# Designs tried in a protein design chat: VH-VL binders against L-aspartate semialdehyde sulfurtransferase iron-sulfur subunit. Part 20

Target 1, 131 residues: L-aspartate semialdehyde sulfurtransferase iron-sulfur subunit, of Methanocaldococcus jannaschii (q57563)
Amino acid sequence: MRKRVYYWTDSEHINKPVISDTILNTGVKINILKAKVEPQEAFLILELFGSKETIEKALNYLSKFGEVEEISKVIKRDLEKCVHCGCCITQCPINVIYMDEDYNVVFKEEDCVGCKNCLKACPFKAIEIFE
Key: E = the ipSAE of ESMFold2; O = the ipSAE of OpenDDE; V2 = 0.75 times the mean of E and O plus 0.25 times the DockQ between their complexes.

## First folded at step 13 (VH-VL; framework fv_clesrovimab)

Design t1 (from s4 with light chain S30R; at its last look DockQ between E and O 0.29; V2 from the best seeds 0.00; counts 0 for: pae E 13.4 > 2)
Fold by ESMFold2, look of step 13:
Structure t1 (fold): chain C 131 residues (1-131), chain A 125 residues (1-125), chain B 107 residues (1-107)
Amino acid sequence: as target 1 above (131 residues)
Amino acid sequence: EVQLVESGGGLVRPGRSLRLSCTVSGFTFGDYAMSWVRQAPGKGLEWISFIDSKAYGGTTEYAASVKGRFTISRDDSKNIAYLQMNSLKTEDTAVYYCARDTYGSGYEIDYFDYWGQGTTVTVSS
Amino acid sequence: DIQMTQSPSSLSASVGDRVTITCRTSQGIRSYLAWYQQKPGKAPKLLIFKASRLQSGVPSRFSGSGSGTVFTLTISSLQPEDFAAYYCQQYNDYPITFGQGTRLEIK
């Protein structure tokens, strides 16, 4: 099973080894998809792997030292407007947009984190993101 | 072009073993989870097994009907997923499909965007 | 396990007809529902995911709706190539489960 979450921590908890302790206490496996770490706060996009029970324990543990928000964004592309130009591909920081062998642009829509960079880059306004 | 090709099906007696292969191309196999889904003659679809990518822990799941008898595995260097089927029963007679799972952010998102054409396994005395 | 029940189990219709297939679940699955089409002798093909989102390359005559425990697949004007079996699938919880299928036959 995989789940992606936003995770924020602040000055009270930024110096704790929260990722390491979460892994040790729960057995969850964590991939960090994005990190922005400042001296007094951090923002992470985490992907957790394990059984649903393990992931729930890990989310509970993480929430003791920061804020956790589950990612539920839905991306949609209007296929009548999309001309497969590829302008959106370079704007996706987590590689959910790519070009196949036939030069068609493909979206892995369930992987989207809602950053909206691709939406802003589309010259035909073919992309929408819902919450 | 995304392509999945199953092989290894055939006729086998109950209690015997068989290994299915799913050869994939047209995508970065190591980034994706894979599932096996079967369809008994004249029946609907039954999900039977899942394997995640190694990068995400290689976690496996099994339907109760095959747990303890079937083992899913993968060789990312060869772009092949496998299903080892032990202690086969007549109830295991089906067309076996491999399917690409989504590995998305939707909390247990296991819909199947690409499927192979299937390989037939017949378990009969 | 989450049980999936499709209705009707079979249906006869003519080209041009509007068809609706219903999928009911034994517990809430939010919008984590996919629909597949399967033609005889062929593998299933994804039509709809997240209850209502069309997969790339699927004609706009297909639509999905619903949330929670009741979902529908609608074909607004049947074409000759639409005569097939249709399956719903939930992906809210393991184990992944499918509906029993709906056969759409030519009248």
Scores: ipSAE 0.000, ipTM 0.551, lowest interface PAE 13.4, mean pLDDT 83
Fold by OpenDDE, look of step 13:
Structure t1 (fold): chain C 131 residues (1-131), chain A 125 residues (1-125), chain B 107 residues (1-107)
Amino acid sequence: as target 1 above (131 residues)
Amino acid sequence: EVQLVESGGGLVRPGRSLRLSCTVSGFTFGDYAMSWVRQAPGKGLEWISFIDSKAYGGTTEYAASVKGRFTISRDDSKNIAYLQMNSLKTEDTAVYYCARDTYGSGYEIDYFDYWGQGTTVTVSS
Amino acid sequence: DIQMTQSPSSLSASVGDRVTITCRTSQGIRSYLAWYQQKPGKAPKLLIFKASRLQSGVPSRFSGSGSGTVFTLTISSLQPEDFAAYYCQQYNDYPITFGQGTRLEIK
């Protein structure tokens, strides 16, 4: 199974190979969907792969070195408000928003990580967030 | 057209083993997780096992009621999912459905968009 | 485990009626709820996912609503082919669990 989470860590652990250690100690596989590393903190969007037990172990392990939050929010685009301007596309950290051949904005909602970047970027407020 | 076809059901005595097969067509089998769901006579639906796509680790999950006795597996080269049932009990009597899993919550957990017709397993002394 | 409770367990209705089935959960499942229809001797059929999203090919008279711990399936105008059993299913957490079912019978 899969689980997507936000992960934050501070200066105390930023220089530690927490992700690698998590993998080695739990057996989970981790796909890093987004990473923002700054000198004093790091933010990551992680996709975990493994059994329920493995993922739980991994989340528990990660929580020892930083904050973990499960991604639960989903983005929905209001087609009546959307004018297909594309402003949201470049703000998507995992590239699930794109233009099709007809220059229409396409959003793969099932792949959304709920980061809200597109919502903030939309000048027409055409994007909604729900559970 | 997506099709799931269960086979292997039958009448067995308690303590015996049985292996169910789910042959699929109409989609790329290896890309999808599969589950087995059973339904006892006149009762509701019970999820019993899950197997993920190999691309996502191929991990398996089991309901407490079958854990340690049942084993789910898959052969992507043959487009078949299996359920090996050991140490069968009378309460295992049910129609067994294989179902294609769909990650409707960001690939966390599944609902089932396609089901087979079911195969009947009867465990009786 | 997350317990699913449907209400009513059975109901009788006539063609053209508006019918509502409720599914309650023992804990919050966000919107990770699906609805299935099952006719006698047949496999379940997916109707609704994500609490309110209509599965492709399902008539628009079916609708789902709710979030958290209370969900509803509504048939706006009952058709003859809609008499069947209906099940809710949560996929918020393992193990996956179903409601006990609702039998919709012709009055």
Scores: ipSAE 0.043, ipTM 0.703, lowest interface PAE 3.5, mean pLDDT 89
ESMFold2 (binder alone), look of step 13: mean pLDDT 91; pTM 0.936

Design t2 (from s4 with light chain T25A G28S; at its last look DockQ between E and O 0.48; V2 from the best seeds 0.00; counts 0 for: pae E 2.7 > 2)
Fold by ESMFold2, look of step 13:
Structure t2 (fold): chain C 131 residues (1-131), chain A 125 residues (1-125), chain B 107 residues (1-107)
Amino acid sequence: as target 1 above (131 residues)
Amino acid sequence: EVQLVESGGGLVRPGRSLRLSCTVSGFTFGDYAMSWVRQAPGKGLEWISFIDSKAYGGTTEYAASVKGRFTISRDDSKNIAYLQMNSLKTEDTAVYYCARDTYGSGYEIDYFDYWGQGTTVTVSS
Amino acid sequence: DIQMTQSPSSLSASVGDRVTITCRASQSISSYLAWYQQKPGKAPKLLIFKASRLQSGVPSRFSGSGSGTVFTLTISSLQPEDFAAYYCQQYNDYPITFGQGTRLEIK
């Protein structure tokens, strides 16, 4: 089984080997799809592999040292509500949202992993996530 | 109304091939994983294969009893899932159901909330 | 592979009886278990998921419990339409596996 999550760590936990300890304590396999690491915080996109029970234990362990947000399978944009303001572009950690040559905001929905950051940023509530 | 309809079953001799179809309606097929589950005469249920939605890579998995012989696929534009069954054996004789996986859990496969009526495959000499 | 064993394999009961069917997993599956009802010549119908959550449209006389390795399906007051086969299914890990089934018959 596999599951993708966003994982945020703060300054209290950034100096701890949380990923390594999670693997050693639970037996989960982890693939890091993306990492943005700063002195005060880290943001990761993780893909966990194992039985659902193993993944559940791993997520519980990770939650002790940071914030876990599960990635939804489906995201859609309502073009009737979208005014192409671009507020969502900077919030996409895997850069599937960009502005084209005509200044329209474009979502590569097929590449989206459902992180919800763009949903939280859209002032016109044009973005939906279907879990 | 969610509906799944299997077709393509029949009588076939061992070693031959058969392709099953599962035609779906009443939901956005591309959003869902699909499985095939079979039931031999007088026996219980056996999961044999699944295919995930293409948004999550369209991954497939097979039970050991059919791996290498059966191939699951999907055509989202036609709302059809397929099961290509090659090198059929007498122990493949069963009713074959297609089943819709649940929505939105973040895993490839869970439990099955809607099932088709089944199509019968008989493999005999 | 996670083996699922149901008990009893067959059961006779009367309308109004309380019935309990047990499903045992060969290793822990947490709460990743579903129950299905199958009437003769029909496809299975989902009753319960996540061990204890009732599927929409299923009568409240059906309930599920358990976690880890032992799970039960209970029908609190049997109705004539409840005489069928019942299957548990684990979805904790590959391959997805079902119990061998329990046939509930009219006494």
Scores: ipSAE 0.394, ipTM 0.763, lowest interface PAE 2.7, mean pLDDT 85
Fold by OpenDDE, look of step 13:
Structure t2 (fold): chain C 131 residues (1-131), chain A 125 residues (1-125), chain B 107 residues (1-107)
Amino acid sequence: as target 1 above (131 residues)
Amino acid sequence: EVQLVESGGGLVRPGRSLRLSCTVSGFTFGDYAMSWVRQAPGKGLEWISFIDSKAYGGTTEYAASVKGRFTISRDDSKNIAYLQMNSLKTEDTAVYYCARDTYGSGYEIDYFDYWGQGTTVTVSS
Amino acid sequence: DIQMTQSPSSLSASVGDRVTITCRASQSISSYLAWYQQKPGKAPKLLIFKASRLQSGVPSRFSGSGSGTVFTLTISSLQPEDFAAYYCQQYNDYPITFGQGTRLEIK
């Protein structure tokens, strides 16, 4: 099973190997999809792999050292409302939205992390998030 | 009313192929993941394949018993889920059910709240 | 794979009886367990999910309990329509697996 989450950590834990410890203590596998590390805080997008039980344990573990927020999995784009303006492209943290040769906006749904950035960026409200 | 209707079952010889269809109605098909579960005569239930909603990535999973031989797919424009069965074996003989997956726990696959009536596949020489 | 073992495989009971079916997982599945009822020639029907949550429309005489590796389905007072096969299903991890089933027959 797979689950994606936001993870924030503060200055108290930024120098601690929290991700590694989580893996070692729970058996979960973690793919870091995005990382933004600042001197006082870090923001990560994590993809957790394992059984639901393992993932839940991992999330509980992570929550001891930082803030965890579940990410919505489903994004639906209303093709009738989308004008392919590309506003969503630059807001995608993992670059799964791109412009094709015909200047159409394309979503790689299979790689979407559900971060909702594109939703916020869409001036035409063409993107819906399902939770 | 949610309805799932399987079709495409029949009698085939080992090594042949068969494609099952699951036509759904009463809900927004594209929003839901679907699974195939089979039941051999007089036996229990066996999950064999899963396909997620396209909006969730459309990922697929298979049981070891059918992996490499069966392919699950979906056509959201037609409200149909498919199971392409290749290289059929006698042990594939079963009633095949399509079932709607839930997202009650927010994971890829959970339990099955709606089932079709099933379609019978018989593989025999 | 997670093996699900139901007990008993079959049992006979009378209308009005209290019946308990057990499902044991080969490893912990937390509470990710569902129970289904299946009548002859029919598709399975969801009864319980998340080990103890009653599916909408299911009579309250059905209940589920347990966590980890041991789970139970209880029918507080059997009704004539309850004689059927019952299956547990784990959805903690791939592959999804079912118990071998319990056949509940009329005594």
Scores: ipSAE 0.747, ipTM 0.915, lowest interface PAE 0.5, mean pLDDT 91
ESMFold2 (binder alone), look of step 13: mean pLDDT 91; pTM 0.936

Design t3 (from s4 with light chain S31K; at its last look DockQ between E and O 0.50; V2 from the best seeds 0.00; counts 0 for: pae E 7.9 > 2)
Fold by OpenDDE, look of step 13:
Structure t3 (fold): chain C 131 residues (1-131), chain A 125 residues (1-125), chain B 107 residues (1-107)
Amino acid sequence: as target 1 above (131 residues)
Amino acid sequence: EVQLVESGGGLVRPGRSLRLSCTVSGFTFGDYAMSWVRQAPGKGLEWISFIDSKAYGGTTEYAASVKGRFTISRDDSKNIAYLQMNSLKTEDTAVYYCARDTYGSGYEIDYFDYWGQGTTVTVSS
Amino acid sequence: DIQMTQSPSSLSASVGDRVTITCRTSQGISKYLAWYQQKPGKAPKLLIFKASRLQSGVPSRFSGSGSGTVFTLTISSLQPEDFAAYYCQQYNDYPITFGQGTRLEIK
């Protein structure tokens, strides 16, 4: 099983190996999909792998050292509303939205992290989130 | 009304191949993960394969008993999930159910809220 | 793999009886357990999910409880239509596994 989450940590924990400790204490595997590390804070998109029980334990552990927010997995694009403006492309933190040779917006849905940035960026409200 | 209808079952000899289909209606097929669960005669339920929605990555999973021989796939444009069964064995004899998976826990696979009536596969010499 | 063991394997009861079926798991699965009912020649029907949540449309006489490694399905007052096979299922981890089933038959 896998689960994706946002994780924020502040200066109090920025220098602590929280991710490694989480792995060692819970047995979860973590793939870091995105990392933005600043001197006083860090923002991560994490993909957790393991049993649901293990993942829940890991999330609880992470929550001791920072803020955790669950990420929705399902992103759908309304093709009737989408005009392929490309506004969503630059907002994708992992670059899974691109313009093809025909100037159509293409989503690599299989790689989507469900961060909802594209939803907010779409001026035509063509992107839907399934909760 | 949600409906799942399996087809493609039949009698085959060991080593042969068979492709099952699960035609769905009454819901947005592409938004849901699907699983195949089989039940040998007079036996219990055995999960054998899972395929996620494309939006979730379309990942597939298999039970050890069928891994390498069975392939699950889907055609969202036709509202059909498939199970390609190769190198069939006598122990593959069962009623095969397709089932709609849920995302109630926010994970890839959960419980199954809707089931088809099943299609019978008999592997015999 | 997570082994699921139901008890009893078969049970005879009368209409109006209180019936309890137990499902034990080889390891902790938190609350990621579902219960199904299956009548002869029919597909399984979901009764309970998340160990204790009643599926929509299922009579309130059905209830589930438990967490970790021991779970129970209870029918408070058995009705004629409740005679069937019952299965527990864990969805804590791959592979998904079911209990061997419990046959509930009329006494």
Scores: ipSAE 0.709, ipTM 0.901, lowest interface PAE 0.6, mean pLDDT 91
Fold by ESMFold2, look of step 13:
Structure t3 (fold): chain C 131 residues (1-131), chain A 125 residues (1-125), chain B 107 residues (1-107)
Amino acid sequence: as target 1 above (131 residues)
Amino acid sequence: EVQLVESGGGLVRPGRSLRLSCTVSGFTFGDYAMSWVRQAPGKGLEWISFIDSKAYGGTTEYAASVKGRFTISRDDSKNIAYLQMNSLKTEDTAVYYCARDTYGSGYEIDYFDYWGQGTTVTVSS
Amino acid sequence: DIQMTQSPSSLSASVGDRVTITCRTSQGISKYLAWYQQKPGKAPKLLIFKASRLQSGVPSRFSGSGSGTVFTLTISSLQPEDFAAYYCQQYNDYPITFGQGTRLEIK
């Protein structure tokens, strides 16, 4: 079984070996798909492998030292509300949102992993999750 | 509204190949994982193969009984999942069902909320 | 592989009876257990997932319970349409496995 998550560490835990401890405590296997490490915070895209029970234990452990968000592809943009402001572009950690030469905001849906960061960034609430 | 329709079954001699198709409608196929499950005459259910949605990497899994002989694939633009069955044995005689995994929460495979009616594969001399 | 054993393998009952089917697993699967109903010549139909959650459209006379290695499916008042085969399925780890089935027949 596998699961992809976004993981943010806060300033309290940036100096802790959270990934190593998670593996040693749970037996989960972790593939790091992306990492952005700053002096006071880290952002990771993780892929966890194991039984569902092992993954559940690993996610519980990770959440003690940072914020976990499950990756979902279930997003929708309401073109009536979207004004092509571009606020969502910087919130996409895998850069699938861009502005074309006509200044329209474009979602490269085929590459989207569904993290939903752009949903929270949109000032017009034009990006919604499927129910 | 959700429909899964298997096709491609038939009578075939051992050692030959068949390709099964599962044509789906009533949902966005690309968002779902799919499995093949078979049932030999008078027997229980046996899961044999799984393919994830491409959003989660399109990974595949196989039961040991078919690994190396069967290949699962999908064409999301056509709403079809395939099962290529090579080197068929008499033990592969069964009704073959395609089944939809539940709409995801990020796990690879769950339980199967919709099933096709099945297509019969008979492998005999 | 996680082995799934159902009991009884077959059972005769009358309309109105309370029926219990047990599924035992060879190792712990938490609550990752589903139940299916299959009528003759038809595909399986999902009844219960996550051990105890009723699938939409399934009558409330069906219920599931259990965790770990022992799970039960209960039909509180058997109806004529409930005579079928029943299968448990684990989805905790690969390979996905089913119980051998329980055939529920009219007495």
Scores: ipSAE 0.026, ipTM 0.631, lowest interface PAE 7.9, mean pLDDT 84
ESMFold2 (binder alone), look of step 13: mean pLDDT 91; pTM 0.939

Design t4 (from s4 with light chain D93E; at its last look DockQ between E and O 0.07; V2 from the best seeds 0.00; counts 0 for: pae E 14.6 > 2, placed apart)
Fold by ESMFold2, look of step 13:
Structure t4 (fold): chain C 131 residues (1-131), chain A 125 residues (1-125), chain B 107 residues (1-107)
Amino acid sequence: as target 1 above (131 residues)
Amino acid sequence: EVQLVESGGGLVRPGRSLRLSCTVSGFTFGDYAMSWVRQAPGKGLEWISFIDSKAYGGTTEYAASVKGRFTISRDDSKNIAYLQMNSLKTEDTAVYYCARDTYGSGYEIDYFDYWGQGTTVTVSS
Amino acid sequence: DIQMTQSPSSLSASVGDRVTITCRTSQGISSYLAWYQQKPGKAPKLLIFKASRLQSGVPSRFSGSGSGTVFTLTISSLQPEDFAAYYCQQYNEYPITFGQGTRLEIK
């Protein structure tokens, strides 16, 4: 099983090893897909791997030291509307959108974290969010 | 063009084993989860097994009806998913479909956007 | 396990008719509901995901609505190729479950 969550730490816990302690206390495997750290808070996108029970325990533990929100958004590109103009490429902060040698825009949807920056960049509204 | 082709079905006596194969093409197989779904004669659809992409750990899930008897696996270098079916029972008689699961593409959702044409397994004494 | 109940189990309709198929769930599944079309001897084909989103290549006469425990599939103007079985499927939790199916036949 895997689950993706948004995770925000507060100022009380910004300097604590919350991720490490979560792994040690629950046995969950965690992949960090994005991290943005500010002086008084941190924002992470986490991917948790384990049994349903292990993931639930890990989410409960994480919630003691920050806020957890499950990621449920689906982002798809409508190939009928897409004209491969490339306007969305620079809007992806993790570079999952690029142009190949044939000038086709390619989305690596499996690496997408759901930030929505690209949807506003498309002049043909070819990028949709399904919630 | 996305294609999934099942093979390995046939007639078998209870207690015996079969291995089903699902050969895929037209997409990067390693990026996707795969599921097996079966349909008994005159009945509806039953999800039976799931295997995740390697990028997400390659984990597996099973329906209670087959857990402990069936094993799902994959060989990404050959673009093949497998279903090893041991200790077959008459109630395992069905058409078996492999289906591309959108879960392994980085989404936590289990709907099936592409299906094979199915292979028939008949378990009869 | 989440029970999925479709109604009607079968219906007859004419080309050009508007038809509606209902799927009810035993507990809330938010919008994690898909619809499939299956023609005799063929594999299912995805029509709708996330309760209301049309899969690429599906005609616009198909639509879905609902959330929570009650969902509908609507065909606004029935075409000859639409006579098939239809299944709903929840993907809110394991095990994945399907409705029992609805047969749509020509009158």
Scores: ipSAE 0.000, ipTM 0.538, lowest interface PAE 14.6, mean pLDDT 83
Fold by OpenDDE, look of step 13:
Structure t4 (fold): chain C 131 residues (1-131), chain A 125 residues (1-125), chain B 107 residues (1-107)
Amino acid sequence: as target 1 above (131 residues)
Amino acid sequence: EVQLVESGGGLVRPGRSLRLSCTVSGFTFGDYAMSWVRQAPGKGLEWISFIDSKAYGGTTEYAASVKGRFTISRDDSKNIAYLQMNSLKTEDTAVYYCARDTYGSGYEIDYFDYWGQGTTVTVSS
Amino acid sequence: DIQMTQSPSSLSASVGDRVTITCRTSQGISSYLAWYQQKPGKAPKLLIFKASRLQSGVPSRFSGSGSGTVFTLTISSLQPEDFAAYYCQQYNEYPITFGQGTRLEIK
């Protein structure tokens, strides 16, 4: 099973190998989809792999060292409203939105982390997030 | 009212192919993941395949017993889920149910809250 | 794969009886377990999810309990329509697996 989450940690834990410890203590596999590390805080988008039990254990573990928030898994794009303006592309933190050769906006839904950036960026309200 | 209706079952010889369809109504098909579960005569239930909502990536999963031979797919415009069964074996003989997956736990697959009536597939020489 | 073992495989009971079916798993699945009822020639019907949550529309005489590796389905007072097969199902991890089933027959 797979689950994606936001993870924030502060200066108290930023120097601790929390991700590695989580993996070692729970057996979960973690793919770091995005990481923003600053001196006083870190923001990560994590993809956790394992059984639901393992993932839940991992999330509980992570929560001891930072804040965890579940991410909506997918987006839906209304093709009738989308004009392929590309506003959403630059807002995608993991670059799963791009322009094809015909200048059409393409979403790789399977790779979407559900961060909602594209939703906010869309001037035509063509994007919906499924919770 | 939620309804799932399987079709496409029949009698086939080993090695042949068959495509099952699951036509749904009463809910927004595209928002839900779907699974196929089969039941051999006089036996228990066996999950064989899963397909997520397109909105959630449309990922697929298969049981080891059918992986490489069966392909699950969906046409949201028609409200139909499919199971393409290739290289059929005698042990594939079963009633095949399509079932609606829930997202009660916020994961890819959970339990099945609605089932079709099933379609019978018989693989025999 | 997670092996699901139900006990008993079959049992006979009378209307009004209290019946308990057990489902054991080869490894821990937390509470990610569902129970289904299946009558002959019919599709399974969801009874319980998350080990103990009653599905909407299911009579309150059905209840589920357990966590980890041992789970139970209880029917507090059997009704004539409750004679059927019952299956447990784990959804903790792939592949999804079911118990072998329990046939509840009328005595």
Scores: ipSAE 0.708, ipTM 0.897, lowest interface PAE 0.6, mean pLDDT 91
ESMFold2 (binder alone), look of step 13: mean pLDDT 91; pTM 0.939

